VHH binders against StAR-related lipid transfer protein 4 (Stard4). Designs and how they scored, part 23

Target 1, 199 residues: StAR-related lipid transfer protein 4 (Stard4), of Mus musculus (Mouse) (q99jv5)
Amino acid sequence: ASISTKLQNTLIQYHSIKEDEWRVAKKVKDVTVWRKPSEEFNGYLYKAQGVMDDVVNNVIDHIRPGPWRLDWDRLMTSLDVLEHFEENCCVMRYTTAGQLLNIISPREFVDFSYTVGYEEGLLSCGVSVEWSETRPEFVRGYNHPCGWFCVPLKDSPSQSLLTGYIQTDLRGMIPQSAVDTAMASTLANFYSDLRKGLR
Short names: E, the ipSAE of ESMFold2; O, the ipSAE of OpenDDE; V2, 0.75 times the mean of E and O plus 0.25 times the DockQ between their complexes.

## First folded at step 17 (VHH; framework vhh_7ocj_1)

Design BB3 (from Y6 with R28Y S30R; at its last look DockQ between E and O 0.84; V2 from the best seeds 0.00; counts 0 for: grease 25.1 > 24.2)
Fold by ESMFold2, look of step 17:
Structure BB3 (fold): chain B 199 residues (1-199), chain A 124 residues (1-124)
Amino acid sequence: as target 1 above (199 residues)
Amino acid sequence: QVQLVESGGGLVQAGGSLRLSCAASGFYFRNYAMGWYRQAPGKQRELVAAITNSGSTTYGDFVKGRFTISRGNAKNTVYLQMNSLSVEDTAVYYCARGFTFKWGSTYEVYFDYWGQGTQVTVSS
């Protein structure tokens, strides 16, 4: 079994978690963010869901590692592909801006990324790699298994349903309430920024 | 391009020792896990030893304390010290490069590149 298969299966497991296990963390317009305790670290697994006014392939092309991500994602400040395996797999390094009036300083992540078919749509998923090289201007964060499911909306094939699962360990000494606020807000803003980028 | 070049194989008497080396190039060695696999004729490859980028080690059950993996990050080289060899250790030994991931409370290594191998033959 490859790391790709294990990662994919983990995300499919998260996508099968029943509604009564989730608690609402934030709701903004038609985007809902839920959370439940993570099994991977002392923190939360977040779920987000909302409708995108575009087809699956274009939505996922704007999320996966590629030329569009930095155009729309205001949190992501850089993206470098460190290793290529196949066109749908890579190891990438990316950085994020400071948040909450600099309470959360800029972070750096090194992630394995894998994109694969899921039902009538796509799954783009990732997990951090243990990576020894660090840079002093960033705190090294860690993404536990995460990903985005995108499927066509049943009665409206020009639209897609986008569901994400995110478990980020930001590291450092940050008040938990600040972490929780940043995570929920970041996910809601992700949808707003992506919608603007798809226009 | 990634290159892994094994050396140190050869013929050795049962009970003897060999030290395998693997010179790595084409990547920043310190970021990666390294390992050794072996394959006897007609058999599947099996893990001999793995060492994470942080230096943690694991061994196949058959090793029973006889082998030691180590890495020289300054030399971009991974080593396998093989002691108390038996005829069952006869195989081609392959150097491998991989990535370390955390899954739950455990660390797992997944290998993505393999060298050409070096023959180890143990005579009775």
Scores: ipSAE 0.699, ipTM 0.845, lowest interface PAE 1.0, mean pLDDT 91
Fold by OpenDDE, look of step 17:
Structure BB3 (fold): chain B 199 residues (1-199), chain A 124 residues (1-124)
Amino acid sequence: as target 1 above (199 residues)
Amino acid sequence: QVQLVESGGGLVQAGGSLRLSCAASGFYFRNYAMGWYRQAPGKQRELVAAITNSGSTTYGDFVKGRFTISRGNAKNTVYLQMNSLSVEDTAVYYCARGFTFKWGSTYEVYFDYWGQGTQVTVSS
């Protein structure tokens, strides 16, 4: 309960960051990605935002740990729930595919995940857990506090505003430029893939 | 299934020492932080010591260098060496499993599972 609260509060703080502190990293037709230097590690905190043509619950159900995420997210290659604490709280392990023609080799993450109500919508957030077990085929990545806010649009309740805050340390020996490129692209693709998955 | 089995408790005179052991099973021991809690009669459960999966330690304020937590990964066991015991240390001591989080440069442990406990009684 304490970690959940801390995580939630942290994400709320991110969500309160003023617009002028963000710099556009990538802008496509249906999603914008911003970034600012992270306070958690030597990297960036990313902000992504886009409108989803679906209700909050369905959007979050597709994002949070569960059977649906793997179906639509092309970057995610596996997802396992290691510990269930409550319906909305778990520790999960997931893997990602290589990126940028394998300049970024596959990663593995072990994250605490928590989903909670936020305003008229939901917040699904997470943070990596220190985890000693490794698999040679994966590089262990680390997610600093991250999450997705999803709230209904004021004038269109059948649509949702999805805002993500991501600050992932991919670790390993990769050029920073590759990391930056990968993160921006990943977030943009996340929205595209999710939109397809919600169809 | 997760199991934590404490041992080493008992009766000891003030100024004496005890070494508690906790045998863990049912999970990959190295992935988890371990800790010791205690609960005295009429008091709330309090953290005695914690050790992260990487070996970093933290102690309750009352410990004051008297206790040492350690882990034997090869034996899936966590230990609590307690020296200079006082009557105030009388309590049921619980072994706990937890997760280690790194927040910035700080490590925090959150516990999700406890053993049945072992009684430690310190006589005057």
Scores: ipSAE 0.865, ipTM 0.920, lowest interface PAE 0.5, mean pLDDT 95
ESMFold2 (binder alone), look of step 17: mean pLDDT 85; pTM 0.852

Design BB4 (from Y6 with S54R T106E; at its last look DockQ between E and O 0.83; V2 from the best seeds 0.80)
Fold by ESMFold2, look of step 17:
Structure BB4 (fold): chain B 199 residues (1-199), chain A 124 residues (1-124)
Amino acid sequence: as target 1 above (199 residues)
Amino acid sequence: QVQLVESGGGLVQAGGSLRLSCAASGFRFSNYAMGWYRQAPGKQRELVAAITNRGSTTYGDFVKGRFTISRGNAKNTVYLQMNSLSVEDTAVYYCARGFTFKWGSEYEVYFDYWGQGTQVTVSS
């Protein structure tokens, strides 16, 4: 089967995980971040959920690989499309800034990205590829299956409900408490920064 | 522009050997998985062998043991050594490029590009 189908099905499975399997990691305003142990690596699968004041297509266009991502995402420092298969599929390389006073040094990721319809909205998902080339100024991280579900909010159709599933292996020698703090905070800040970018 | 150019095919007697080569260009070879597929007339294309960017190999059930895939990253070339050939191995053999993913404890290869192919014909 195709990698896109397998990735999509995995994210749909995560979206079906029952609420009692999750533990709250952080709450900021109307954004909640949960986590549970990952089945892919020795770390956590994070779930984040919050409301966006925009329609699905525009929200996802600001998240998926494209011209808007670097304008609003303060963590992401570069983004290159390495392979473009179709409008909804690519392989991209991106980098992130240092975090927690550079306890987490800048990272580099090489990911397969796939965007597809989901119910009345969209799913934009990804997973890292094994990529041999590295650069010395970055630590190569690895994203296990991840993605963002975005559907219209049922009582306010000009708004969207945005739900993300993230499980990143940051690699390197980092205290686990620093990893956990960075992941939960990054997801909460993602919503705040995205809202500013949509204005 | 991605290009995969197969060579080394031809006519060989049953029980014989052939070594296929695939010269790759238009991409940074060491980052990608490579593989070989084949298609006989009237049959579906089937996986012969795959090799990850790090050198781990897998084979179709029917060819394991007789064929060996290898890669030379310095020469941007992937190879298929084919031994103990039989008439059932007659097919067009295609070089393929793909990506390696880790899924749980398993590494999997997914292919996105194929070459034009080289004919292998095994006579009895």
Scores: ipSAE 0.739, ipTM 0.862, lowest interface PAE 0.8, mean pLDDT 91
Fold by OpenDDE, look of step 17:
Structure BB4 (fold): chain B 199 residues (1-199), chain A 124 residues (1-124)
Amino acid sequence: as target 1 above (199 residues)
Amino acid sequence: QVQLVESGGGLVQAGGSLRLSCAASGFRFSNYAMGWYRQAPGKQRELVAAITNRGSTTYGDFVKGRFTISRGNAKNTVYLQMNSLSVEDTAVYYCARGFTFKWGSEYEVYFDYWGQGTQVTVSS
């Protein structure tokens, strides 16, 4: 199977995980973040979910690699598409700002990104590629299979349900508690920032 | 611009050996996986060998230990040592660039660019 197919199938499996297997990591007014132990690395698989006041295509366009992500995502400091394979498939490099008062130094990721139709919505998913080059100002992070499901609400097609699955190995020497805190906060902030960006 | 230039092909007798080289340019070689494909007349292109950016190798089923892929990052070159060649190995051999993915303990390479190819002909 192609890498895109494998990635898609993996995310679908995550999306099929029963509710009782998740533990709430953070709950804010409009977003819930869950986590469970990852099978991919010594860390957590996070699930985040919230309703977006916009149509699926626009929501995903703001998330997927493109010119819009940097406009609203405060955590992301740079985004470069390294290779375009198809319209919905690319390799990108992006960087993130330091977090928790620089307890977590800036990170760099090199990810394969794939966006595909899912039910009546879209799935934008990604996974890090092996990449040898490093920059001293960044710690190389690694994304295990991750992605965002976005489907229209049945009763309100102008709104979308956005569900994310994130498995990020930040790497480096970071206290686990800091990682846990950062991940939960990052995901919550992601929704908040995205909502602002969609305005 | 990405360039892959194959060399080392030619005519060889069955049981003989060839060493193919692929000179890469236009990208940071060390970041990428490299591979060799071949296409015989009337057949589909098939993977001969791949080597990840970290040096892990995989081979087609038909190779059976006869071929060895290696890379020289300092020279931006990937090699294919082919031993015990048979008539069935006659094909155009293509160098390819790819991205390495890790799935659990296994590696997979997605290839996105190929060279122009070099002809390998094995006579009986």
Scores: ipSAE 0.842, ipTM 0.910, lowest interface PAE 0.5, mean pLDDT 95
ESMFold2 (binder alone), look of step 17: mean pLDDT 85; pTM 0.854

Design BB5 (from Y6 with V109I; at its last look DockQ between E and O 0.82; V2 from the best seeds 0.79)
Fold by OpenDDE, look of step 17:
Structure BB5 (fold): chain B 199 residues (1-199), chain A 124 residues (1-124)
Amino acid sequence: as target 1 above (199 residues)
Amino acid sequence: QVQLVESGGGLVQAGGSLRLSCAASGFRFSNYAMGWYRQAPGKQRELVAAITNSGSTTYGDFVKGRFTISRGNAKNTVYLQMNSLSVEDTAVYYCARGFTFKWGSTYEIYFDYWGQGTQVTVSS
């Protein structure tokens, strides 16, 4: 309960950051990605935002740990729930594909995941746990507090505003420029893939 | 299935020592934090000591250097060495499994599994 609350509060703080503190990292037609220096690690906190043509519950169900994420997210190659505490709280392990022609080798993450109500929508958030076990085929990444806010559009309840805050330490020996490029692209692609998955 | 089995409890005189052991099974021990809780009659369960998967330790305020938590990953066992025991330490001691979170330089542990407990009684 304490960890969930702390995580939620942290994400809410991120969500309250003023616009002038963000710099555009990538802008495509249907999604914008911003970044600012992270306070958690030597990297960036990313903000991504886009409108989804679906209701909040369905959008979050596709994002949160479950059977649907693997169906649409091309970056995610595996997803396992290691511990299920309650319906909206679990520890999961997932892997990601290599990126940038394998300049970034596949990663593995072990995350605490928590989904909770936020305003008229939902917040699905997570943070990595310490995990000693490693697999040679994957580099262990680390997610500092991350999350997705999804709220209905006031003028169109069938649509949702999806805002993500991501600060991932990919670790390993990769050029920072590659990390920056990969993160921005990943977030943009996330929206594109999700939109396809919601069809 | 996850199992935590405590041992080493018993009756001891004030000023004496006990070493509790918790044998873990059913999960990959090295991935998890471990902890000891205690519950005295009529009191709430309280954290005695915890150790992260990386070996960082934390103790309750009442411990005051008297207790030491340690882990043997090769044996899937966590230990609690208790010295200078007092009658106030009388309680059921529980072993617990947890997940370690790192917030900056601080560690927090979420405990999700508990043992059956072992009785520790300290006589005056």
Scores: ipSAE 0.836, ipTM 0.906, lowest interface PAE 0.5, mean pLDDT 95
Fold by ESMFold2, look of step 17:
Structure BB5 (fold): chain B 199 residues (1-199), chain A 124 residues (1-124)
Amino acid sequence: as target 1 above (199 residues)
Amino acid sequence: QVQLVESGGGLVQAGGSLRLSCAASGFRFSNYAMGWYRQAPGKQRELVAAITNSGSTTYGDFVKGRFTISRGNAKNTVYLQMNSLSVEDTAVYYCARGFTFKWGSTYEIYFDYWGQGTQVTVSS
């Protein structure tokens, strides 16, 4: 079977997790971030949700690998597409800035990315690839299955509901409290920065 | 761009041995999983052997310990040592490239590119 299908099905399963299994980690304006223990590693699966003032296609075009991501995502410092399979899937290598006064030093990820239809909208999802080459200026992190669901807002078709599922193993030696703080803040900042990028 | 060139096929008598090689180019070999598939006339391609970028190996059930996959990252080459060949091993053997994913506690390989193939014919 395809990695795309397995990844998509995993994200759909996360999207079916009942609300009472989640605990609120952060609220900023109309963005809520929840978390629950991950089944993939010794850390958390984060869920984030908020409304975007744009249509699904444009929102997802700014999230998926492409020309816009580095313009708005202040955490992402570089992006290189290593393999194109089709317009909707690729393998990419990206880096992130240091966080919390460099308590979390810059990271590097190599991810498979896949974008597909979901209900009346789109799902853009990913998972890290085992990749032997490393660079000394980065710690190699690992994204367990993750993704963004984006569907039209029911009564406001010019707006979209954006829901994300993120479970990143930052690797290295980082205090757990620093990891938890960084993950929740990163997701809230993601929405704020994306909203600016859509203007 | 991506190129996989198989060699080492040919005609052998049952009980004999062959060593297949696959020279890879157009990509950073050490980052990828590699494998061998085979296809006999009228049959679907089937996995013979696979090796992850870290060197872990798997084999099709029909191999029964007779074949060994290995890789030389310095030479950008993957090998298949085939011993104790029988007529049922007659097929075109294809080199394949793929990606390794860790899924739970297991590694899975998903192949995305195949070479031209090399014919292996085992006579009785």
Scores: ipSAE 0.716, ipTM 0.854, lowest interface PAE 0.9, mean pLDDT 91
ESMFold2 (binder alone), look of step 17: mean pLDDT 86; pTM 0.860

Design BB6 (from Y6 with K102Q; at its last look DockQ between E and O 0.84; V2 from the best seeds 0.80)
Fold by OpenDDE, look of step 17:
Structure BB6 (fold): chain B 199 residues (1-199), chain A 124 residues (1-124)
Amino acid sequence: as target 1 above (199 residues)
Amino acid sequence: QVQLVESGGGLVQAGGSLRLSCAASGFRFSNYAMGWYRQAPGKQRELVAAITNSGSTTYGDFVKGRFTISRGNAKNTVYLQMNSLSVEDTAVYYCARGFTFQWGSTYEVYFDYWGQGTQVTVSS
């Protein structure tokens, strides 16, 4: 309960960051990605935002740990729930595919995940846990506090505003430029893939 | 199933020492943080010591260097060496399993499972 609260509060703080503190990292037709230096690690905190043509619950169900994420997210190659605390709280392990022609080798993450109500919508957030067990085929990454806010559009309740805050330490020996490129692209693709998955 | 079994408690005179052990089973011990809590009669449960999966330790303010937490991953056991015990240390001591989180440069442990406890009584 204490960790979930801390995580939630942290994400809310990110969500309150002024617009002028963000710099555009990538802008495509239906999604914008911003970034600013992270306070958690030597990297960036990313902000992504886009409108989803679906209701909040369905959008979050596709994002949160569950059977749906693997169906649509091309970057995610596996997902396992390691611990169940309650329906909306778990520890999961997931893997990602290589990126940028394998300049970024596949990663593994072990994250605490928490989903909670936020305003008229939901917040699905997570943070990595220390985990000693590793698999040689994966580099262990680390997610500093991350999350997705999803709220209904005021004028169109069948649509939702999805805002993500991501600050992932991919670790390993990767050129920073590659990391930056990969993160921006990943977030943009996340929205595209999710939109396809919601159809 | 997760099991935590404490041992080593008992009666000891003030100034004496005890070594508590907690045998863990039902999970991959090395992945988890471990800790010790205590609860005295009429008081709230409080953290005595924690050790991350990487071996970093933290202690309650009342410990003041008297106690040492350690872990033996090969034996799936966490230990609490308690020295210079006082009557105020009388309590039920609980072993706990937890997860280690990194917040910036700081590590925090949050616990999700507890043992049944072992009684420690320090006489004057």
Scores: ipSAE 0.877, ipTM 0.927, lowest interface PAE 0.5, mean pLDDT 95
Fold by ESMFold2, look of step 17:
Structure BB6 (fold): chain B 199 residues (1-199), chain A 124 residues (1-124)
Amino acid sequence: as target 1 above (199 residues)
Amino acid sequence: QVQLVESGGGLVQAGGSLRLSCAASGFRFSNYAMGWYRQAPGKQRELVAAITNSGSTTYGDFVKGRFTISRGNAKNTVYLQMNSLSVEDTAVYYCARGFTFQWGSTYEVYFDYWGQGTQVTVSS
């Protein structure tokens, strides 16, 4: 099987995890963040959900690799497309700002990205690749399978329901409580920053 | 532009040896996994060997210790040393480039580019 198909199937499996397996990690306005232990590494799989006041294609166009991501995502400090396979597939390298008063120093990720149809919406998903080149300014992190499902709301077709699944190994020597706090807050901030970017 | 150019194929007697080379260009070689596939007429392409960017190797079951994959990152080249060849090894051999992913405790290679291939013919 292809990496695209394996990644897609993995995210669909996460999207089928029953509600009682999740624990609430944070709520901010209408955004809820849950978590459960990851099966991929010693850490958590996070789920986030919230409504976006825009149609699926525009929401996902602001999330997938593209020209708008750096305009709104305050955590992301750089984004380079390293390999462009097709309109819906690439390998990208991106960096993130330091967090929690420098307890979490800037990170770098190299990810495979794949966007595909899901029901009447889209799934944009990714997973890190092993990449030998590093830069000394950054700690190389690793994203285990992650992605964003975006579907129209049935009763409000100009709005979308955005659900994310994130499991990031930040690497390095970071207290787990700091990792947990940063992950939950980052996901909540993602929604508020994206909403501002869509205006 | 990614290019993979195989060489070293040809006609060889059963029991003999052959060394294939694949010159790579258009990408940072050290970041990628490399591999060899083969395809006999009317058959599906099958993995011969893979080598990750860190040097770990995997072989198809039919290889049975007869072939060795290696890479020279300084020369942007991947090699396949083929020993104890038999008529069943007759095929077009393709160089491939790919990526290494972690899935749980397993590392897997997925290939995205293929060379034009080099013919290996083993006579009895």
Scores: ipSAE 0.690, ipTM 0.838, lowest interface PAE 1.0, mean pLDDT 91
ESMFold2 (binder alone), look of step 17: mean pLDDT 85; pTM 0.845

## First folded at step 18 (VHH; framework vhh_7ocj_1)

Design CC1 (from BB1 with F62S; at its last look DockQ between E and O 0.88; V2 from the best seeds 0.82)
Fold by ESMFold2, look of step 18:
Structure CC1 (fold): chain B 199 residues (1-199), chain A 124 residues (1-124)
Amino acid sequence: as target 1 above (199 residues)
Amino acid sequence: QVQLVESGGGLVQAGGSLRLSCAASGFTFRNYAMGWYRQAPGKQRELVAAITNSGSTTYGDSVKGRFTISRGNAKNTVYLQMNSLSVEDTAVYYCARGFTFKWGSTYEVYFDYWGQGTQVTVSS
């Protein structure tokens, strides 16, 4: 079928993985990060979960490609929409800052992005596109199927539960311990930065 | 703004050959996968051939080693060499643009834009 449908179904499959298949990678306050071996590459599929003090639509509007992302996401340094298909569907190119005293140098990603309804909330998901054009300032990374599920909390309708699935191949020559540290920390920082951006 | 303009279609006898060309504009050609689809009267559109931005090729079962897709990135052009044509190859042929995705160890092409098409008619 369509790439959108295949991507969506893959993320829903990840969201159905049983709890005993995950191992805790990091807990920071009210954010938990888990991981399991990826089936897409030689690396890990990360899961992150935490509560956001905002409604689903506003949370997802700050995550998906749009004007708010660069305001709060301190890791992301640029974002360009290369192809616009629909309001919920695009190809974007974005860059990230160096990490761990530049042990991980700045990266560039070219991703297909798709946002769709999920239960009483939204799923915003993506996957990298093979893109021949590169820039020497950046190492081209690759996001395997990834995304964010956001659903309202039944007991607290002004809050949302945000669950992410991330499997990024940073490419280049990076020690594995640095990759593991960066991925878990990046996901925890994502939550704290997003919370500040929603204030 | 995206334009795909097919040329090289026409009438040919069975057993003959044709070479289709597709001139592309309005996008950075080397970043995209390209392909050819065809649609015969009363039938669904079917994939004929695809070529990734890195040059890997895929062919539909019906072309069975008779067709060759190629691309000239310097000329923003994709080609389809069609040999050993038969009446079953009669169709409108559409140039297509798409994206290459990696799923595990496999690469897949998904198309988002098609040209106006060029008629290929094979007489018996």
Scores: ipSAE 0.756, ipTM 0.866, lowest interface PAE 0.8, mean pLDDT 91
Fold by OpenDDE, look of step 19:
Structure CC1 (fold): chain B 199 residues (1-199), chain A 124 residues (1-124)
Amino acid sequence: as target 1 above (199 residues)
Amino acid sequence: QVQLVESGGGLVQAGGSLRLSCAASGFTFRNYAMGWYRQAPGKQRELVAAITNSGSTTYGDSVKGRFTISRGNAKNTVYLQMNSLSVEDTAVYYCARGFTFKWGSTYEVYFDYWGQGTQVTVSS
């Protein structure tokens, strides 16, 4: 309960960061990705935002740990729930595919995940847990506090505004330029893939 | 099923020592943080010591320098060595399982499961 509250509050703080503190990292037709230096690690906090043509509950159900994430997210190659605490709280383990022609080798994450109401919408957030068990085929990554805000659009409740805050330490020996490129692309692709999944 | 079974408690004179053990089962021990809590009559439960899955330790202020937490992963056991015991250390001691989080440059442990406890009584 205490970790979920701390995590939620942290994400709310990120969501309150002023616009002028963000720099555009990538802009495509239907999504914008910003970044600023992270206070959690030697890297960037990314902000992504785009409109989804679906209701909040369905959008978040596709994002949160569950049976649907693997169906549409091409970057995620496996997902296992390790611990259940409450209906909307768990520890999960997931893996990601290699990126940039395997300059970034496959990663594994073990994350605490929490989904909660936020305003008229939902917040799905998470942070990595220290985990001793490793697999040689994966590099262990670390997610600092991350999350997705999803709220209905004013005057269009069938659509939702999805805003993500992501700050992932991929770890390993990767050039920062490669990390930056990968993160921006990953976030843009996340929206694209999700839109396809919601069809 | 997660189980934590404490042992090693009892009656000891002030200035004496005790070593508590907690046998863990029902989960992959090495992935979790472990800790010890204590609760004296009429007082709130308080953290005595914690040890992360990587072996980093933290202690309550009242027990620093006197108590030592350690873990034996091969035996799925966590220990609490208590030295220089005083009457104020009298309490039920609980073993706890937790998760380790790195927040910034610090590690925090959040506990989700406790044992039934073992009584420690220190006489003057």
Scores: ipSAE 0.859, ipTM 0.917, lowest interface PAE 0.5, mean pLDDT 95
ESMFold2 (binder alone), look of step 18: mean pLDDT 85; pTM 0.844
OpenDDE, look of step 18: ipSAE 0.811; ipTM 0.896
ESMFold2, look of step 19: ipSAE 0.736; ipTM 0.857
ESMFold2 (binder alone), look of step 19: mean pLDDT 85; pTM 0.845

